# VHH binders against q9y6x5: the designs that were tried, part 478

Target 1, 379 residues: q9y6x5
Amino acid sequence: LPPKLLLVSFDGFRADYLKNYEFPHLQNFIKEGVLVEHVKNVFITKTFPNHYSIVTGLYEESHGIVANSMYDAVTKKHFSDSNDKDPFWWNEAVPIWVTNQLQENRSSAAAMWPGTDVPIHDTISSYFMNYNSSVSFEERLNNITMWLNNSNPPVTFATLYWEEPDASGHKYGPEDKENMSRVLKKIDDLIGDLVQRLKMLGLWENLNVIITSDHGMTQCSQDRLINLDSCIDHSYYTLIDLSPVAAILPKINRTEVYNKLKNCSPHMNVYLKEDIPNRFYYQHNDRIQPIILVADEGWTIVLNESSQKLGDHGYDNSLPSMHPFLAAHGPAFHKGYKHSTINIVDIYPMMCHILGLKPHPNNGTFGHTKCLLVDQWCI
Short names: E, the ipSAE of ESMFold2; O, the ipSAE of OpenDDE; V2, 0.75 times the mean of E and O plus 0.25 times the DockQ between their complexes.

## First folded at step 24 (VHH)

Design ma2 (framework vhh_7uia_1; at its last fold request DockQ between E and O 0.91; V2 from the best seeds 0.80)
Fold by ESMFold2, look of step 24:
Structure ma2 (fold): chain B 379 residues (1-379), chain A 123 residues (1-123)
Amino acid sequence: as target 1 above (379 residues)
Amino acid sequence: QLQLVETGGGLVKPGGSLRLSCVVSGFTFSSYHMAWVRQAPGKELEWVSTISGSGSYEYYEDSVRGRFTISTDNAKNTLYLQMSSLKPEDTAVYYCARTQYKYSGEWTPFDVWGQGTQVTVSS
């Protein structure tokens, strides 16, 4: 029997939500499987970059999806949430579903994971849904399970993406207990539905399931704004991305732009590209702009505006508030095992191992995930 | 072609209730998020509430949370806003509008609007 894997992301699921809210269904899932309490994600801690890091095992500078908004000076191309389908942006890496479905007698399925509706290296997921956030979780799950059970060649790798709790985290902030409790209960019910559906279809015992996320969420406030207009005139730069990591393309002398910004706020670090901290692994790609501004946790960079989201992410990846979790269940995984932390790039080589795929060169370390797996020596 | 029609506005006393309806035509209702937006006299537009096309998730502006309930009837292509415990500051023209949520965490601009229905809360 070829091994099968379902990879599920609940966007913006902060690791400590597990301790601060009730998740009876997710806790039952964990009890019979494994938990990684904190996953250290990649900088910047944004949706497109971190979802691609999970499926490539690469830092953002290496896979080329370096932000949710990007500009390439050579081609003059722009990437945004309304303009994300050009393979140009995605082709610096090979995601696991491409490697998987190019194997003999294998295919891949996708319910809205970022990039799965793009022909990356002229290869699009064998079965996929075009992105539409209005499609219910039930419909996404029904398509995925139908493909897992009924496809020829068989689907051996599947992905499922859900927008919550990210959308509610942005709208309300992670500290809004009333709204976040309601939203997180709905998510736990969806996890219950997922497990129930897999059991009813006879998939539960032989399918490996990973439930994870791309990042967390931190509380924002009207009291924590950095007004960029108070430090520099708009005419001196092109703004590629704003908050909490601003991407600045100077229109005048770069040193002059840097000097206008470097003392703008004690709650913002200003980096020339060559001075970006090495621990970010965020320097060696032309899509990273000459100057970046990195706000402190909970601070928002604005252009003389007073209103914004009540929660945000994208901050320094060392911050616990930016970290998701990982839970997994299935024949490849131990039962009842908890692990403290892994790097998000470590998920890719683990998935390749489970599926019997040769990983492409990557930044992950298989040894970090060995203790999760029944077929590995854990030392 | 694309049309959103609000009904159900009127004059109501403080503490009262009112139900707004928005009938949708010309697009697949369940493929978008739908919102209520209001404009008080002399004020700018204010977002009130949003619901996903499937009805799975509801979002509320803080001042209406617990008092207003957004809902849909997909068979009728109709969006509702049930308003209770109405206050004078709820006086506004109420519009329904279409939007969508994106991977980036941003909502699309409201691209299709109704003509609005007047709600007046006064004693």
Scores: ipSAE 0.672, ipTM 0.858, lowest interface PAE 1.4, mean pLDDT 93
Fold by OpenDDE, fold request of step 25:
Structure ma2 (fold): chain B 379 residues (1-379), chain A 123 residues (1-123)
Amino acid sequence: as target 1 above (379 residues)
Amino acid sequence: QLQLVETGGGLVKPGGSLRLSCVVSGFTFSSYHMAWVRQAPGKELEWVSTISGSGSYEYYEDSVRGRFTISTDNAKNTLYLQMSSLKPEDTAVYYCARTQYKYSGEWTPFDVWGQGTQVTVSS
């Protein structure tokens, strides 16, 4: 039987939640599998980019999903939640579900993972759910497990996406212990439901399951705002993305726009595109705008409006608050092994290995995950 | 035709209770997030509470947490807001509205609204 893999994402699950809250179901999952305590995600630390990095093994500059909101100057197209179905945005990379279907006579399934409802390279996930945040976890799980068990060709790769604790993190802030405890408990219960469902269906011992997230969450405050309108007139630029990484398209001389912004706040770094730090791997794509603004952790870039969000993400990917975790269980993984850190792009070559797929060129390092796998040597 | 119809408003004394209802027609509210929003005279629209269509998650503004409970009855296609320990500052027209959560972490603008129901809290 071909190996099978289920990739689960709980959006906005900050790694240190595992240390600060109780997760009996997740801990049991980890006990019987492996844990990577910190996953260094890609810059910017946003939902669309990082989810695509997980399934492509590429930095954002390479796979082309460089933000939740994008603009392409050549085609004059825009990307956003309301306009994310154009393959134009996704075709700069090949996600693993496409590879899975094209390399082998296999099917892929997806419950609302970003990009899975888009024909990428003329290939769409064999089975998928359109994104609807109102759909229950149970329904998503039911569909995924049904597809895993009853599909022909067989589903060998599946994804399941859940939008918590991201939504709650934004609303309450990660430091709200009361509300976040409630939300995180619910998430742990969902993990319990997942495990129970797999056991009931006889999938638990044979299915590889990865539970991870795309980014963490940092505490924001009305006392930590950067108002761009105080620094530059809106007529001088087009705003492509706002906070915490603003993408600026100048309408006047770029240097002039830069000079107006460079000292806007001591809590914001302003970069010309060519001066973006190399460590971000966020330079070599036309969809990255000529100027980017990067707010410090916990600071919010605003216009003449206040943000009601008490938590946010998208900041420097070196910040621990932005880091998710990775846990995994199944025949491919050791039991009771914990690892300190990997890069989020490392997940792709690992998944390819598990599924017996030839990976496309990627930025991941398979060696970083060898210690997680039973068939590999761990140095 | 998409329609939301609020009922249950009225006059109550401080400390009293009231239950608002919102009947949905033209769509399945379980496929959306449903919210209560209120507007007091001369004040801006204020979000009160949101519930996921699946009933999995409830959200409340700070001023009403612990006092208000949002819920749904799928069989009746009805959204509820149970209000307790009402205060004069809760006086407003209460609207039910439809929204959704997006990948980006934003909420869609409310695209379907009810006519509203008046809640007055006065001694």
Scores: ipSAE 0.886, ipTM 0.951, lowest interface PAE 0.5, mean pLDDT 96
ESMFold2 (binder alone), look of step 24: mean pLDDT 82; pTM 0.836
OpenDDE, look of step 24: ipSAE 0.821; ipTM 0.932
ESMFold2, fold request of step 25: ipSAE 0.644, 0.578, 0.592; ipTM 0.845, 0.815, 0.829
ESMFold2 (binder alone), fold request of step 25: mean pLDDT 82, 82, 81; pTM 0.826, 0.828, 0.820
OpenDDE, fold request of step 25: ipSAE 0.883, 0.879; ipTM 0.959, 0.959

Design ma20 (framework vhh_7uia_1; at its last look DockQ between E and O 0.91; V2 from the best seeds 0.75)
Fold by OpenDDE, look of step 24:
Structure ma20 (fold): chain B 379 residues (1-379), chain A 123 residues (1-123)
Amino acid sequence: as target 1 above (379 residues)
Amino acid sequence: QLQLVETGGGLVKPGGSLRLSCVVSGFTFSSYHMAWVRQAPGKELEWVSTISGSGDWTYYERSVKGRFTISTDNAKNTLYLQMSSLKPEDTAVYYCARTQYKYSGEWTPFDVWGQGTQVTVSS
């Protein structure tokens, strides 16, 4: 039988939550599997980009999902949560579920993972759920496990997505110990439910499961705001994305716009597109706007509007607060092994290996995950 | 026809309790997250609490946490807000609305509103 892999994402699960809170179910999962303590995600550290990086092994500039909100100047198309279904945005890469789906005697399933309800390269998972935040984790889990267990051709790759602890992180801030402890306990319970469900169905021993996240969360404050309106007139640019990384489309001379913004705040870096730091791998895509603003950790870029978020993400991907974790269990993985750090793009070649898929060209390094795998040499 | 009807407001002394109800017609709770919001005189609209469509997740504004409880009765298609230890600063018109969470971390704007119910906390 072909290997099976379930990829689970708990949105906004900051890596150090594992150190600061108790996760009996997750710890048990880790004990019987592997843990990567920190995953360096891609810049921007946002939901759509990072989830797509996980499943493509590509940096932002390569897979083309460069933000949660995008604009293409040639087609004049917009991308957002409310407008994410156009394959135009996704077709610059081939996600693993498509690769898997195209194999003989295999199929893919998805429960609300970003992009899974869109035909990419004219291919969509045989089983998927349209995104609906109101659908319970239980229902998502039930569907995914049912498909993993009873489908023909068999589902060999599945994704499961959940919005917490991201939603709570935004509402309460990651430093709210009382509220976040409650939320994270619930998350751990959901992991317990996942494991229990798999055991009940007889899938636990044979299914490879990866539990990860797309990004962390940093504490924000009303005292740390950068008001763009104080620096530049709104008529001089179009805002494509706002905080903490703003994407600016100038309506006047780019240099003039840049000059108005470059000294707007000591807590914000302003980059012309060609001057974006190479380490971000965020330059070589037409969907990246001519000017980007990058707020310092914990600072929020605003217009003449107040932000109510107490936590946010999207900041420099070198910041520990932006890093998620990765845990895994199954026949492909060691037991009781912990690893310090990998890049989020490294997950893709690992998953391809586990599934016996030929990976598309990607930015991941398989060598970074070898120590997690029982069939690989690890020095 | 989508309709939200809030009831249960009134005058209460500080430290008192009220239970607000929101009867929903035209849709079901399982399909939406439900929220309470309030607006005090001369102030902006303030989010108070949200409950997930499944009922499993609840969210509260910091100032009401521990005092207010959001809940639903699916059989009655009714959203509740149990308010206790009320304070003068809780005085506002309270509205119920539906919303959804997005990938981007944003909540959708409230698209359905009731007429609201007045809550006045005064000695």
Scores: ipSAE 0.791, ipTM 0.922, lowest interface PAE 0.6, mean pLDDT 95
Fold by ESMFold2, look of step 24:
Structure ma20 (fold): chain B 379 residues (1-379), chain A 123 residues (1-123)
Amino acid sequence: as target 1 above (379 residues)
Amino acid sequence: QLQLVETGGGLVKPGGSLRLSCVVSGFTFSSYHMAWVRQAPGKELEWVSTISGSGDWTYYERSVKGRFTISTDNAKNTLYLQMSSLKPEDTAVYYCARTQYKYSGEWTPFDVWGQGTQVTVSS
């Protein structure tokens, strides 16, 4: 009876992988549903920020998760992938699972989506898995489908997160066709398993499913390094985050730190906070540090001459290499429709519409996604 | 008590094969990612290969891809590295170690290490 939605993220799934590799299962999913070929994500193009933008409809400056590593000077709190459970960081927004489960006779379930194991506004997802990257996709899917079928009050919104192709993209780089072909084939098989499981459990006909990602991946190289130690003594600043968007907290005069950095490399833009381009929507939050360094695509900011990664993300969100895709299937969606582009913040108001929820104030535009939906006037 | 014990090192000629084992005790083997890391004489530590807790996902450093195979045997609580087409530059002490992948896109620091096993590739 009530509309249900499963939101799935495959981390680091670059939009053009769909054109450059074969995905028989994902293409069947798209054929019977909708595709958005490019989703323009938010700057910085990192995992925590973009996953939170999907579920809040907000730019990073507005939801407060502005990077994978953050520092708050007033409280002296640090945020990192090993220290991400303090609600302080998450409480500047209300994610959709909180809004959903506060409705009468509704609950939410989560398999490792960033933030779902945190009590945001004193509210944690009704059913959730604590983050552990060693838990198989099959176990995550089994828990999600069990909760969708067996919960009281019913689960009407569920999330599922998977670490690939991000992990492999970092290790091999997106241009390693041999390794990425193997990895992406395995991911397509997981999508096939997802669809088959939903059909076998009787969920497929009445469940809306969104398959998307947070960002893409660009090729890196040992030939494209920016060595900060060549330009400034590390004693003059505190490093909050390094690459490809470095967050610099000066220990001495801010202008002096800026001047030492501004000519460090032609492959890096150095911004005082007030000079960050307006198109980034990345200025109006105290967690954004006084100086940021933005490397050019494929360049890595380092403190020495080496780097272990062959692929990275976090770059300018205008870069096609940073853009994921979105595919969806279910009773709310048209069949066989392709759409060129939306903004990642547009996903939130669309999901609220599907679930019959009143969206919180946000940066998304519902009109951008109307053509995906059967109940909307598209022209 | 957490322990990782490597065995199977030794002397081998170029082009030869060797199988390293790492017996694990004190933790649920499948709940972590496991890795092989090596250190050549006078050199820094070098990551070699990683396997997910489920065993389904493997990662290889470029110079060993196609020559080395990482695997697990959950019944024996043992991690393996099958090494073939060995080269003199593969000479090193090989360690097994425990890690995890995180949202940040980085592997955590190796928090549990074995004592290492020597592999020497020479005529």
Scores: ipSAE 0.602, ipTM 0.833, lowest interface PAE 1.8, mean pLDDT 93
ESMFold2 (binder alone), look of step 24: mean pLDDT 83; pTM 0.849

Design ma21 (framework vhh_7uia_1; at its last fold request DockQ between E and O 0.92; V2 from the best seeds 0.81)
Fold by OpenDDE, fold request of step 25:
Structure ma21 (fold): chain B 379 residues (1-379), chain A 123 residues (1-123)
Amino acid sequence: as target 1 above (379 residues)
Amino acid sequence: QLQLVETGGGLVKPGGSLRLSCVVSGFTFSSYYMAWVRQAPGKELEWVSTIQASGGYEYYEDSVRGRFTISTDNAKNTLYLQMSSLKPEDTAVYYCARTQYKYSGEWTPFDPWGQGTQVTVSS
């Protein structure tokens, strides 16, 4: 049988949740598989960009999904939750499910992973669910497992996406032990359900499963706000994205806009596009706006309206609070092995290896994950 | 047509309990997040609670956590808000509304709304 891989994302699952909360099901999953304690994600640390980085192995500047909200000045198009199905935004890269489907006797399935309901390079996932956050995990799992078992050609790559603990993290903040404990318990139970379902269907021993996330969550506060209106009149710019990385499209001279913002707050760095630090790999794309503002960890960029979020993400990708984890189980993976850190773009070449796919050019390093794999020599 | 009808409001003493109901028609609320919001006289609209009807994920405003319980009866397409230990500051018109969670972490605007039910907590 061809190798099969299920990629699962729990949005906003900060890596250190594993240390601070109880996850009996996930821990069992880890004990029988592998754990990467910290995954350094891509900048900016947002949902659409990082999920696409996982499945492309590319930095955001390369795959073109550079934020949850984007603007293309040439076409005058906008990208957002309300307008995310135009292939224009996704076609700067080839996600792994497309690569998979171009192979003989293979198909892909998706339960609401970002971009999976879009025909990318004229290829859409063979099986997919349209995004609806109200659909239960059970229903998503049922569809995924049905497709994994009954499809022809066989589904060899599948994705499953879940919105928690992101939603709760935003609402309560990651430091709310009471509320987050409740939510994280539910997530662990879902992992239990996943494992149980796979066992019941006879998939557990043969299916490779990766459980990961796109980003973490940092604690925010009403006491840590950066009000742009105090620094610049809104008539001088168009806001493409707000917090914690604001994308600014000047309506007047860029230099003038920059000068008004550069000293707006000691807790915010202001960059001209050409001056964005190289370490972010967030410069070489036309969809990155002329000026970006990067708030310090835990600070929120606001206009006159106050933020209601107690947790947020999108900050510097070097911050531990922004890092997710990766756990994996299956015939491709060792048992009981723990690794300290990988880059999120490293997941792509690993998945390609597992599936026997030739990877597209990517920013990942296969060597970083060799120690996780039974068929590789650990460096 | 889409319709939400709230019932169960009334006058209650501090420390008392009320159970609000919201009957939904024209759509299946299990395909959405359902929320309770309230507006007190002279105050802004305030979010109270949200539930993912299909999965039972619940969200609460801090001031009502532990006192209010949001729930659903999917068979009846009905949303509930069990309110206990009511306080005078809970006095408001309570509305049920529909919303959705987005990839970006944002929520869709509440739409549609019910007509509301008056809750008055007074000694």
Scores: ipSAE 0.904, ipTM 0.958, lowest interface PAE 0.5, mean pLDDT 96
Fold by ESMFold2, fold request of step 25:
Structure ma21 (fold): chain B 379 residues (1-379), chain A 123 residues (1-123)
Amino acid sequence: as target 1 above (379 residues)
Amino acid sequence: QLQLVETGGGLVKPGGSLRLSCVVSGFTFSSYYMAWVRQAPGKELEWVSTIQASGGYEYYEDSVRGRFTISTDNAKNTLYLQMSSLKPEDTAVYYCARTQYKYSGEWTPFDPWGQGTQVTVSS
């Protein structure tokens, strides 16, 4: 019986929500499996880049999805959340569902994970849903479980994406205990429903399940705005992405644009591409613009506007507020084991190991995750 | 033909209740998020509440939380706003509108939306 894996992401699930809110269902899942308390994600700490890093094991500069909004100067193509289906953007890497379903007698299924409705290297997930955020969790789960239970060739890798708590985190901020408690309770109920459905279908004991996220969330405020229009005329640059990491394509001399921005705010770091800190692994791709602006935690870059957001992410990946967690259960995983931290790129080689797949070249380290696995010695 | 038709507005006293309805036609209601947006006289549009039409996630502007309840009847393609403990500052034209949440963490602009229904809270 081939090994099977379900990868689940709850977008924007900050690691310390586990300690600060009640999760009876998730805590029971963790008790019977493993927990990684903090996953150090990739810079920038945004949704498209980090979801692709999970499934490729690559830093953003290496897989080519470097932001939620991108521009390629050679082809003049734009990428956005409403224009994300051109394989051009995705083809710099091979995600795990492609590798999996190209094996003999295997298929892959997907409910909404970024990229799974795109034919990457002329290969689209064997079973997938076109992205639509208003499709309920129940419908996503019904499709995934039906595919896991009824497909030939069998679905051996499946993934499921859910937009919360990201949406609520942006709207209310992570410090709004009343609203976030209500939202997070609903998410815990969904996890309970997931586990119950898998048990009722006879999948629970033989399916490996990973529950993780792409990033966390930090508190924002109208008191912490950086107004770009007060520092530089909009005609001097093209804005590719705004906050909290702005991507600036100069229309005039690059040094002049840099000098106008350098003194804009003490709460924003301005980098020429060649000066981006090496620890970000965010330099070696043509889609990274010549100048980036990195706001301090909790600061919002705006164009002479107020901000509607009380929470945001995308900041420096060293910030604990940007880190998700990882929990897992199944025959491949120990029971009752807790681990402090891994890198998000480590998830890919671990998943390849579980599925018996040869990983493509990647930035992950299998040794970082082997203590989670029953077939490995932790010494 | 896309249509959003609001009903249920009227004059109420402070502390009173109203239930607004928005009947939708011309698109699959359960495939979207639906919102209520209001405009007080001489003021800008103000978002009130949003609901995932197919599911259970609801969002409220802070000043209406605990007083207003958004809901749907997907079989009737109808969006509701139950308003209670109404205050004079709730006086506005109330519009229903369609939106979506995106991977980027942004909402699409409201499109389409209805002609609105007047709510007046006055003693």
Scores: ipSAE 0.655, ipTM 0.850, lowest interface PAE 1.5, mean pLDDT 93
ESMFold2, look of step 24: ipSAE 0.643; ipTM 0.839
ESMFold2 (binder alone), look of step 24: mean pLDDT 84; pTM 0.845
OpenDDE, look of step 24: ipSAE 0.854; ipTM 0.939
ESMFold2, fold request of step 25: ipSAE 0.632, 0.634; ipTM 0.855, 0.849
ESMFold2 (binder alone), fold request of step 25: mean pLDDT 83, 83, 84; pTM 0.836, 0.839, 0.839
OpenDDE, fold request of step 25: ipSAE 0.775, 0.757; ipTM 0.956, 0.949

